# VH-VL binders against RNA-binding protein 12 (RBM12), part 6

Target 1, 78 residues: RNA-binding protein 12 (RBM12), of Homo sapiens (Human) (q9ntz6r430to507)
Amino acid sequence: FCVYLKGLPFEAENKHVIDFFKKLDIVEDSIYIAYGPNGKATGEGFVEFRNEADYKAALCRHKQYMGNRFIQVHPITK
Short names: E, the ipSAE of ESMFold2; O, the ipSAE of OpenDDE; V2, 0.75 times the mean of E and O plus 0.25 times the DockQ between their complexes.

## First folded at step 1 (VH-VL)

Design c16 (framework fv_ciduvectamig_arm2; at its last look DockQ between E and O 0.10; V2 from the best seeds 0.00; counts 0 for: pae E 12.6 > 2, placed apart)
Fold by ESMFold2-Fast, scan of step 1:
Structure c16 (fold): chain C 78 residues (1-78), chain A 126 residues (1-126), chain B 110 residues (1-110)
Amino acid sequence: as target 1 above (78 residues)
Amino acid sequence: QVQLQQSGPRLVRPSQTLSLTCAISGDSVSSNSAAWSWIRQSPSRGLEWLGRTYYRSKWYNDYAVSVKSRITVNPDTSRNQFTLQLNSVTPEDTALYYCARDYGSEWYTYDYFDYWGQGTLVTVSS
Amino acid sequence: QSALTQPASVSGSPGQSITISCTGTSSDVGGYNYVSWYQQHPDKAPKVLLYEVSNRPSGVSSRFSGSKSGNTASLTISGLQAEDQADYHCSSYAGSYTYVFGGGTKLTVL
């Protein structure tokens, strides 16, 4: 149960992703914040949830704020 | 309602550690809807946010860059309180120190300070 | 110096309206809608008066209102009363999960 995040503040760390999804059971080791070739954060990330209910709740946080930015929360699909 | 009560030494010598405690009633220090901050006030610098601690499955901290190398903000769940430790103090750390609750929406906590402790004037002198 | 600019003092008479400005940059006041205002009476801790530019906490009088235009936030106190005599501080989110504060404004009710 994974989501794709877009719009992360460039200074965001794993702890800020955890705060954004507080009250949900996330797999903390799954948190990935993407970095570009220049070594700077791209604003993209991924996180896994332990159960389906919290995964669905996470999708409802789409366009809520993390600090000063709206976070896009998308399902991961192939 | 939420109440914050501060305690700690009011006189600290240069190079020593400044240590203050903030006791919480009406909320839990491990509340997942709040964060717990230290803010100081001096005539020369005005109000200055120093750092926070908060619980989200684990304990986390954020610290202001100006004090990051010297500061620790620690929770104590058993006593429902949190502390400030500021190492290697100088006379420029003389200030009125406040603890406060960081509060915000359900989705984030970095918004505003809704409850404040009474303040502790700490003087750093020999 | 303080990161946000406030007038050092303002004065008004009972029943008047007064406005206190808080000017920052596009990286704080101008960049976000996370401006808060605090009232501080002598020898007391600050008390939150407004948050997110214009929202009032429960128990705060409707005489206090907030607005923002560009890089300047404003606190307006209508129907000025003697108990409004206090220091007023603005704060803004400044990015990187940090806050900045204004220098404070002393309000005298004449």
Scores: ipSAE 0.057, ipTM 0.742, lowest interface PAE 6.0, mean pLDDT 84
Fold by OpenDDE, look of step 2:
Structure c16 (fold): chain C 78 residues (1-78), chain A 126 residues (1-126), chain B 110 residues (1-110)
Amino acid sequence: as target 1 above (78 residues)
Amino acid sequence: QVQLQQSGPRLVRPSQTLSLTCAISGDSVSSNSAAWSWIRQSPSRGLEWLGRTYYRSKWYNDYAVSVKSRITVNPDTSRNQFTLQLNSVTPEDTALYYCARDYGSEWYTYDYFDYWGQGTLVTVSS
Amino acid sequence: QSALTQPASVSGSPGQSITISCTGTSSDVGGYNYVSWYQQHPDKAPKVLLYEVSNRPSGVSSRFSGSKSGNTASLTISGLQAEDQADYHCSSYAGSYTYVFGGGTKLTVL
């Protein structure tokens, strides 16, 4: 139950992803934040949920805001 | 209604450790929508954010660069409070110290301070 | 993590509109939209007026508004009242999960 994230805030860390998905059961150490060759964040990431209910709930947070950033949440197969 | 009540010694000798406690009521130190900060104020330096502690599936701490090597902010879930420890103090650490709550939305912490303790004047003097 | 620059003092007459500036760098005010403003009366803790540049928490008068351009954030107080006499502080996210305050501005209502 993995999702793809787009639009992550500048300097976003795992704790921000966890905060964005409050009350949802995230697989430990499954959060991945993407960085470019230059070491700068791309605004993209991945996260896995432990159950289908939380996965579906996570998808419903599509187009919600993380701080002042518009976050896209898309289903993917890891 | 959230209330923050500070306690601790008001006089510390140079090179010793400054210790303060902030008791929380109306909220939880382990709230996943809040963070708990220490801020100090002096005539020479104005307001200065020192650091914070907060829980997001696990405990995190953020510290100001200026005090990072000397500061520890710890939560106490059993007493629903958090503490400040500042080592190796000098007269420059003399200030009015505040504890405060960082608050935000369900989705993200806005990192503004909506509740403050009453303040504790701590004087560093021999 | 140097302090943000605010004017030491500003003044205005009742009913007037005044603006307090808060100037930082591209690493704080100019880099993020995480500017907050606080009002502090004598012997009181600061009280939040605005967060994220222009948002008012519940209970804060609509006379307080905020904006940002470049590295400078601004607090505007319209319809100045005697009770507005206080110190005003700006703050900003400064990167790496740290925060910085301004030097503070003393507002005198004439």
Scores: ipSAE 0.016, ipTM 0.745, lowest interface PAE 7.7, mean pLDDT 90
Fold by ESMFold2, look of step 2:
Structure c16 (fold): chain C 78 residues (1-78), chain A 126 residues (1-126), chain B 110 residues (1-110)
Amino acid sequence: as target 1 above (78 residues)
Amino acid sequence: QVQLQQSGPRLVRPSQTLSLTCAISGDSVSSNSAAWSWIRQSPSRGLEWLGRTYYRSKWYNDYAVSVKSRITVNPDTSRNQFTLQLNSVTPEDTALYYCARDYGSEWYTYDYFDYWGQGTLVTVSS
Amino acid sequence: QSALTQPASVSGSPGQSITISCTGTSSDVGGYNYVSWYQQHPDKAPKVLLYEVSNRPSGVSSRFSGSKSGNTASLTISGLQAEDQADYHCSSYAGSYTYVFGGGTKLTVL
């Protein structure tokens, strides 16, 4: 039960992803934030949820804000 | 133009809590492109970043490992300021304390410190 | 002890170029491109000279330049002037939204 994130703020960190999905049962050590070769975040990330209900709730947070930035939340499998 | 004005006591006894305040003008403590840090300077240790507070949909703190167990940095939106509390101080906490703004944009914060307060020399002594 | 190592002092004559080093680890200087440099005159707060290794904020002289190789960042001051006499500090992002500073370098203009 994994989602793909786009639009993450520059230097977003695990704590910000956890807050964005607060009250959902995240597999915390599954949080991955992509960084480019210059050390800046690309805006992409991945996170896994422990159950289907929370995964579906996470998809409903598509285009909600983290700070002043819209976050895209997309399904992925495997 | 952003200005940072510090206040707080200059003398603190060992084992007490050091408390300092930084008042902000020209910006908001809840700005989505900034974070608000405390940094201290001593002859033996140079500059040391201590911690910060910032708002990104909720309030966050980041603290240096060396002081993490003793430090709290709090915002006050009603007075547009932020505070440092450092518990259980010893003479080794004697330093010139600065507040500073962490420069950022709506995409990131924590790039460099572009505005600094005037500094407060705090002596920890019996 | 500071997390980043800088020489305690450097000196140069007017018109010369000097370089100040800042050495960290793969967990800070070597792992990220978030190295900054600050100039501090006596009794003044530090002022940023460079950020992200080599970028100058508006109003900073082009005589200040920066680079990084491996775990070492460098500040170069060309065309040294008397007003450059000051303390110089490096800083680096150290992961997890933390920053560390070097011990500082006193520059003397002879």
Scores: ipSAE 0.007, ipTM 0.629, lowest interface PAE 12.6, mean pLDDT 84
ESMFold2 (binder alone), look of step 2: mean pLDDT 90; pTM 0.927

Design d01 (framework fv_lecanemab)
Fold by ESMFold2-Fast, scan of step 1:
Structure d01 (fold): chain C 78 residues (1-78), chain A 121 residues (1-121), chain B 112 residues (1-112)
Amino acid sequence: as target 1 above (78 residues)
Amino acid sequence: EVQLVESGGGLVQPGGSLRLSCSASGFTFSSYEMHWVRQAPGKGLEWVAYISSSGSTIYYGDTVKGRFTISRDNAKNSLFLQMSSLRAEDTAVYYCARDWYEGSDYYFDYWGQGTTVTVSS
Amino acid sequence: DVVMTQSPLSLPVTPGAPASISCRSSQSLLHSNGYNYLEWYLQKPGQSPKLLIYLGSNRASGVPDRFSGSGSGTDFTLRISRVEAEDVGIYYCMQALQTPYTFGPGTKLEIK
């Protein structure tokens, strides 16, 4: 159960992702914040949830804010 | 309206030091990565340094590594370049530039007018 | 470090004629994400550089449709379909794939 994140603040860290999805059961080791080939953060990432209920709840956080930026939360199709 | 204004340039002797400043306005400075780029008289552009939005990640061009220090003060919307052990080859116009981020794009969308540094005896 | 080269270095053009500038990199600028990290900048006399094209072919905001970027990997082209007087200046390509970021030597476009 993974979601794709877009629009992360440039210096977002794992702790910010955990706080954004607080009260949901996140697989903390799954948190990935993408960096481009030039070593700069792309603002993209993904995270896995332990159960389907929390995964569905995470999708409801789409367009909510982390700092001054709204975050896009998208489902990942394997 | 986005504006970047450099200052601090001048004439210095070889081996000397100088601190450049770049004042930002018209955008949330703390959300943007910043760069310094220079241009020697009659020559092309040379990338000098990068700093992340928080200031924690920093990269330098090979010619300035160990001699220049990039820093920022987000509360004052200011970017700095501390230059030491200056050489004649550091003579250039120094520009600060904002690194735009929208999705996966990485580019210098706004540049300041530049400040001139001349290293001469 | 990635070395960037441009040709021609001097480009005299008749007003209204098309112009093309070539840029080559010593290493591929195509990332596995499908993007080419190649940008074009224009520096008009006495002014700071301004962005024209990013990610190989995307026009920056406010850049006229007469400008276009193309290419992939190590070979890139900037085209101007009809040159106007305001297009005079030095054109630089730049790679943003890896640090240190590197610019080409520049191409000076002049009106004949």
Scores: ipSAE 0.000, ipTM 0.610, lowest interface PAE 12.6, mean pLDDT 82

Design d02 (framework fv_lecanemab)
Fold by ESMFold2-Fast, scan of step 1:
Structure d02 (fold): chain C 78 residues (1-78), chain A 121 residues (1-121), chain B 112 residues (1-112)
Amino acid sequence: as target 1 above (78 residues)
Amino acid sequence: EVQLVESGGGLVQPGGSLRLSCSASGFTFSSYEMHWVRQAPGKGLEWVAYISSSGSTIYYGDTVKGRFTISRDNAKNSLFLQMSSLRAEDTAVYYCAREYDFWSGDAFDIWGQGTTVTVSS
Amino acid sequence: DVVMTQSPLSLPVTPGAPASISCRSSQSLLHSNGYNYLEWYLQKPGQSPKLLIYLGSNRASGVPDRFSGSGSGTDFTLRISRVEAEDVGIYYCMQALQTPYTFGPGTKLEIK
């Protein structure tokens, strides 16, 4: 159960992703924040959830705020 | 070609209801966020409503909140705006618009031709 | 809500002359990701709006290079280096940083 994130602030850290999905059981070791060639975050990331219910709840947080801007939460399949 | 076509506009009395439709073609509709924007005669643009690609996240402009309902049917490539408790000030051309991806700043890159709603007795 | 204002509201220009339109927001449109969530749209007479500029300064596909956007935070400018007859219409700025999305009142560009 994995989601693809877009719109993360450049300074976003794992703790911000954990807070955004507060009350959902995320696999904290799965948090990945993408970085570009310049060493700065691209605004993209991935997070895995432990169960289907929390995965579905995470999808319902699509376009909810982290700070003053939306985070896009997309389903992902291999 | 990428295209959005609105329909369902018409003349309605104050307090009435009307449902607008927007048909999408030429792109994977289920992958895009959609918006409704309106324009009163001789006036500027006013954002009305937003719906996420899955339909799970919805936002409304303050003037229509509680009266309008946005929805979508991805299997039919269709977007809807159910309007209730219509007022004279809801008279406008209603456009549906596609949101380009986040990396374009949520820009509205494709717009329909609009459908006219007139609220009058 | 973020309030958007534009000036001038009416802009008569001679063909070939440059034109500038100002857009101001009541709150900063600069996201922590370093981008300004400000767009410019053109609505030609009898037509639907068309995207010109996104993220403050990026031209949309098919938009001529005589159009440019600049600015940051709360103060933005759309420039047309050489106005052509086909540029007639109403120009709107819009903020997409937060809901509700809000448009400026529009600037009507006319050929004198």
Scores: ipSAE 0.006, ipTM 0.655, lowest interface PAE 11.8, mean pLDDT 85

Design d03 (framework fv_lecanemab)
Fold by ESMFold2-Fast, scan of step 1:
Structure d03 (fold): chain C 78 residues (1-78), chain A 122 residues (1-122), chain B 112 residues (1-112)
Amino acid sequence: as target 1 above (78 residues)
Amino acid sequence: EVQLVESGGGLVQPGGSLRLSCSASGFTFSSYEMHWVRQAPGKGLEWVAYISSSGSTIYYGDTVKGRFTISRDNAKNSLFLQMSSLRAEDTAVYYCAKDSGFEWLTEYFDYWGQGTTVTVSS
Amino acid sequence: DVVMTQSPLSLPVTPGAPASISCRSSQSLLHSNGYNYLEWYLQKPGQSPKLLIYLGSNRASGVPDRFSGSGSGTDFTLRISRVEAEDVGIYYCMQALQTPYTFGPGTKLEIK
């Protein structure tokens, strides 16, 4: 149960993803945040959920805010 | 109030090593990225190193890569710069600088320490 | 690496007069998120640098409104509407778009 994240703040770290999905049972070791040459997040990431209910709840957080940016939460489509 | 207090500078011979420390207070240290910036005598500012709030992401300036190591101890509110293979051109005032952490969007140095002087000479 | 340049490098100003400092980057500092990752710092004699402007045009806390930042992409300006004696020091622009973060060479503002 994985989601693709887009729109992450440039300074996003694993702790910010954990906070954004707090109350959901995420696999913290699965968090991947892409970083650009400026040392900041490219805005993209991936995270896995331990159960289907929390995966579906995560999809409902699509376009909710992390700080000053809305985050897009998408299902993995392959 | 936010305070950054640097220590560890001194006179060292070329090829030597030195460890700089920065003690932070007045903010939640573990929530903010940190930087080292240096300034050679009579010269401008040069960014040296970056470390993320968790310590997992680290970047160095080209002149120090492979010789310097940035680290942090969040339990002790301390930032470190381990310098090895020191050269005359590393002579500078070294500043500890706090990243803004502003809404996880931007990076700017909102607070600086007083600086600690490193002199590399034979 | 992004190269930063400033003009002039030396700026003698009469008290009360306006002053302008130019900063140019070798690459655009405008990110796809709409922000310019350009900052201005002032280092007064014998002191540590202090932040003046971030994200191109935003004044840092405590910075007087006589200071303003403008520009986008590769060309930026710091303006001081009425220079005061306390404004003496070296002004640096900096890009924070990509590592290594790079500073301009500095502009020394002096009272005539």
Scores: ipSAE 0.000, ipTM 0.603, lowest interface PAE 13.9, mean pLDDT 82

Design d04 (framework fv_lecanemab)
Fold by ESMFold2-Fast, scan of step 1:
Structure d04 (fold): chain C 78 residues (1-78), chain A 123 residues (1-123), chain B 112 residues (1-112)
Amino acid sequence: as target 1 above (78 residues)
Amino acid sequence: EVQLVESGGGLVQPGGSLRLSCSASGFTFSSYEMHWVRQAPGKGLEWVAYISSSGSTIYYGDTVKGRFTISRDNAKNSLFLQMSSLRAEDTAVYYCARGDYEYVWGSDYFDYWGQGTTVTVSS
Amino acid sequence: DVVMTQSPLSLPVTPGAPASISCRSSQSLLHSNGYNYLEWYLQKPGQSPKLLIYLGSNRASGVPDRFSGSGSGTDFTLRISRVEAEDVGIYYCMQALQTPYTFGPGTKLEIK
């Protein structure tokens, strides 16, 4: 159960992703924040959920805000 | 082909209520975000409301918050805008517009618009 | 809220001549992902608006290559290399970086 994240701030860290999905059972070791050549976040990421119910709840947070920016939450295609 | 057809517009008194509908066809409605945009006579475009593909996330323009309610029925391929406490300033052509597809990340553009339905709020 | 402004508001153009419309935002529209969330729409007389440009510079499907979008951050330009009669209408820029989404006031392009 994975989601693709887009729109993350350049300063986003795992803790921000955890807070954005608070009360959902995420696989913390699965959090991946993409980084560019200069070692800064590119705004993209992925995270896994332990169960289907929390995965579906996560999709409902699409376009909600992390600080001053909205986050896109999308299901991952096979 | 993609089609969006608005209905429900008409003449209503200030303080009244009206419900607009948008019927979608030619695409998987449940996979797209939807929007309402309005245009007062002789004026520019004003974004009114957004609803996510599942219906769980909703945002409104500041002029309509607390008075308008956006909703959708994915089984019926329909989008709605329930308008209450209508004011003369709400007189406009109301368009429904298609937003992002669930797997097209980050564009947030309106690629298809309906023909519009006219709402006139007058005494 | 992000305020959008356009210049000029009225643009008379000779057929075949180039045209440029400017759009300015009160806040940067450049997202951390590297994209400018700025769009251009054309509303022809009596018709619904139609998407021309998305993400600053990408032409929408079916839009002629005489249309181009450029700019970044707070200053954007829509260019038409050779204006044709069918291009008459009102051009709107819009920001989609954050809600509420906001449109510019529109630029009316007319053939002189």
Scores: ipSAE 0.000, ipTM 0.617, lowest interface PAE 14.7, mean pLDDT 84

Design d05 (framework fv_lecanemab)
Fold by ESMFold2-Fast, scan of step 1:
Structure d05 (fold): chain C 78 residues (1-78), chain A 125 residues (1-125), chain B 112 residues (1-112)
Amino acid sequence: as target 1 above (78 residues)
Amino acid sequence: EVQLVESGGGLVQPGGSLRLSCSASGFTFSSYEMHWVRQAPGKGLEWVAYISSSGSTIYYGDTVKGRFTISRDNAKNSLFLQMSSLRAEDTAVYYCARDEYTYWDSGYEYYMDVWGQGTTVTVSS
Amino acid sequence: DVVMTQSPLSLPVTPGAPASISCRSSQSLLHSNGYNYLEWYLQKPGQSPKLLIYLGSNRASGVPDRFSGSGSGTDFTLRISRVEAEDVGIYYCMQALQTPYTFGPGTKLEIK
């Protein structure tokens, strides 16, 4: 159960992703924040959930904010 | 008025050290990524270093890696470049520049929209 | 590292005439998101560089529409439709796709 994230703040770190999905059972070791070849964050990321219920709950956080940016949460096949 | 003002340049001998400062005003400094860019006399522009808004991400040009250290103090609206093991080829005007960084659904864009007036560093015996 | 080249390096232009400057990169600057991470800067005599164009073709705020950027991948062009005296200076292209960021050698535009 994996979600694709878009719109992450440039300075987003694993801890921010963990906080964004607090109360959901995420696989913390699965958190991936994408970086471009220039070394800057692309605003994209992926995170895996341990169960289907929390995966579906994560999709409900689509368009909620991390700082002053709304985050897009999309379903994706790993 | 958005401004960047560099200071700290001067004459220094090879092997010496120098600390450059860049003072920002007229904008929320802590929200912007910053760059140092230099220009040797009669030569083109050379990118030197980058620092993220929080200071956690830093990149250097190959010619200065291991010798220069970029840092910032957001409470003081200041950017710094600590230069050590200076060489004759480090002689240049040093500019600080603000990085306008935004991101979209499909990616990100960034560019240096505001530059300081420069401070001159001369490395000579 | 991405190497940037420009031609011509010296460009004398009659006032009112059009001018073109070419920029070439050793690697494609086209990202998978569809954007070309190429910028153009102008440095007037005795002044700091100023941004003209970003993402290949977008004019920066305050830049006259006589300036335009075009191209994709490895070949880019900056065009000035009608050169004015205030356009004199050195024009640099820069790639912002990957670190280290690299500038072209510069093209000196002079009024003849």
Scores: ipSAE 0.005, ipTM 0.644, lowest interface PAE 10.4, mean pLDDT 83

Design d06 (framework fv_lecanemab)
Fold by ESMFold2-Fast, scan of step 1:
Structure d06 (fold): chain C 78 residues (1-78), chain A 121 residues (1-121), chain B 112 residues (1-112)
Amino acid sequence: as target 1 above (78 residues)
Amino acid sequence: EVQLVESGGGLVQPGGSLRLSCSASGFTFSDYYMHWVRQAPGKGLEWVAYISSSGDTIYYGDTVKGRFTISRDNAKNSLFLQMSSLRAEDTAVYYCARGSWYDEYTAFDIWGQGTTVTVSS
Amino acid sequence: DVVMTQSPLSLPVTPGAPASISCRSSQSLLYSNGYDYLEWYLQKPGQSPKLLIYLGSNRASGVPDRFSGSGSGTDFTLRISRVEAEDVGIYYCMQALETPYTFGPGTKLEIK
């Protein structure tokens, strides 16, 4: 159960993804944040959830804030 | 009051080592990227290194790679710069600076007073 | 590395007069997100640097409105609409687009 994250702040780290999905059972080792040449997050990431209920709850966090930036939470697409 | 205070500077011989410290107060230290920036006597500013808020991401300027190590202790609100194989060219005031957490940028919005490192015989 | 240059390097000004400082980068600082990763800092005599402008044109908290930043890509300008005695110091531009972050050589603003 994976989601695609878009709109991550450039300063985003794994701890921010963990806090953004607090109370949901995430696979912390699954967190992937893409980094650009400046060493900062590019705004794209992925994270896996251990169960379907928390995966669906994660989709409800769509457009909630991480820092001052709203995060888009999407089902994985091809 | 938001404050950064550097310490650990001094006089060292070429080839020697020093460890600089930076103590943070008045804000949640673990939320911010931290930087070291230096300034040689009568010269301009040179960015030295950064460390991400968790400590997972670290980058160095080319002149210090392999010789300097940046680290942090979030429980103690402290940033460090371990300097080894020091050269005369490393003589400078070393500033601790806070990176901005928001708006997809890194801006040095808070600076310490600096600590002086002199590398000389 | 991105090389930053400034002009002039020495800027004597009359109190109350306008002043401008040019900053040029060897590479475009305009990123695909539409932002210019260019910052301006002021270091007053005997003091630590202070952030003036971020993302090309945004004033930092507490910075007087007589300071403004403009430009895009490789050419940037810091303008002071009317210089005051407290503005004396060295002005640095900095690129924050890519590591290593690099500063310009500085422009020393002095009262005539």
Scores: ipSAE 0.000, ipTM 0.639, lowest interface PAE 12.0, mean pLDDT 83

Design d07 (framework fv_lecanemab)
Fold by ESMFold2-Fast, scan of step 1:
Structure d07 (fold): chain C 78 residues (1-78), chain A 122 residues (1-122), chain B 112 residues (1-112)
Amino acid sequence: as target 1 above (78 residues)
Amino acid sequence: EVQLVESGGGLVQPGGSLRLSCSASGFTFSDYYMHWVRQAPGKGLEWVAYISSSGDTIYYGDTVKGRFTISRDNAKNSLFLQMSSLRAEDTAVYYCARTPYEDWSGYYFDYWGQGTTVTVSS
Amino acid sequence: DVVMTQSPLSLPVTPGAPASISCRSSQSLLYSNGYDYLEWYLQKPGQSPKLLIYLGSNRASGVPDRFSGSGSGTDFTLRISRVEAEDVGIYYCMQALETPYTFGPGTKLEIK
């Protein structure tokens, strides 16, 4: 149960992703924040949830704020 | 108040090593990318290296890659630059600087230290 | 590497007069998110550099409104509407779009 994140503040770290998904059962080792070849965070990331209920709750956080950023939360397309 | 204080500069011979430190206070150090920027006497600014908030992303300028190592200790609010194989052209004032995580741009230097002078000469 | 150039390199100004510094980049600094990753710094004599402008046009905290940044892509301008004695120093533009981050050569502003 993975989601794809867009719109992360450039410099978001794992702790900010954990705070954004407060009260959901996150697989902490699954958190990945993407960095481009220029050394900048791309604003994209991935995170896995342990159960379907928390995965669906995470999708409901789409367009909620991390600081001053609204975050896009998308299901991973295969 | 936000403070960055560099130390560890001095006179060193070519081929030698030095370790620079930057002590941070007045903010949550672990939320910020940290940089080293240097300035040779009478010359302009040159970016040297950065390290991400967690320490897991590091980049170096081409002139120092393979010779310098940037690191940090978030528990001690400290940033380091280990310099080896020093050359005359590494002579400069070395500044540490932070970039804010909380802003949408993490790559502007909103606070700088006072600098520490490294002189590489025989 | 992105090459940054500035003009003029030396800028003598009369107190109270406006001043303008140009910065050009060898590549566009406009990112897909709509921001220009161009910054301006001032280094006063004997001091560390201080941030004036970030993301092309945003004034840093504490910077007087007589300072403004404009431009996009490869051409940027820093303007001072009324130069004061405390504005003397060397002005640097910098690109933060890609590593290695690079500074312009600097423009020395001095009072006539």
Scores: ipSAE 0.000, ipTM 0.610, lowest interface PAE 13.6, mean pLDDT 83

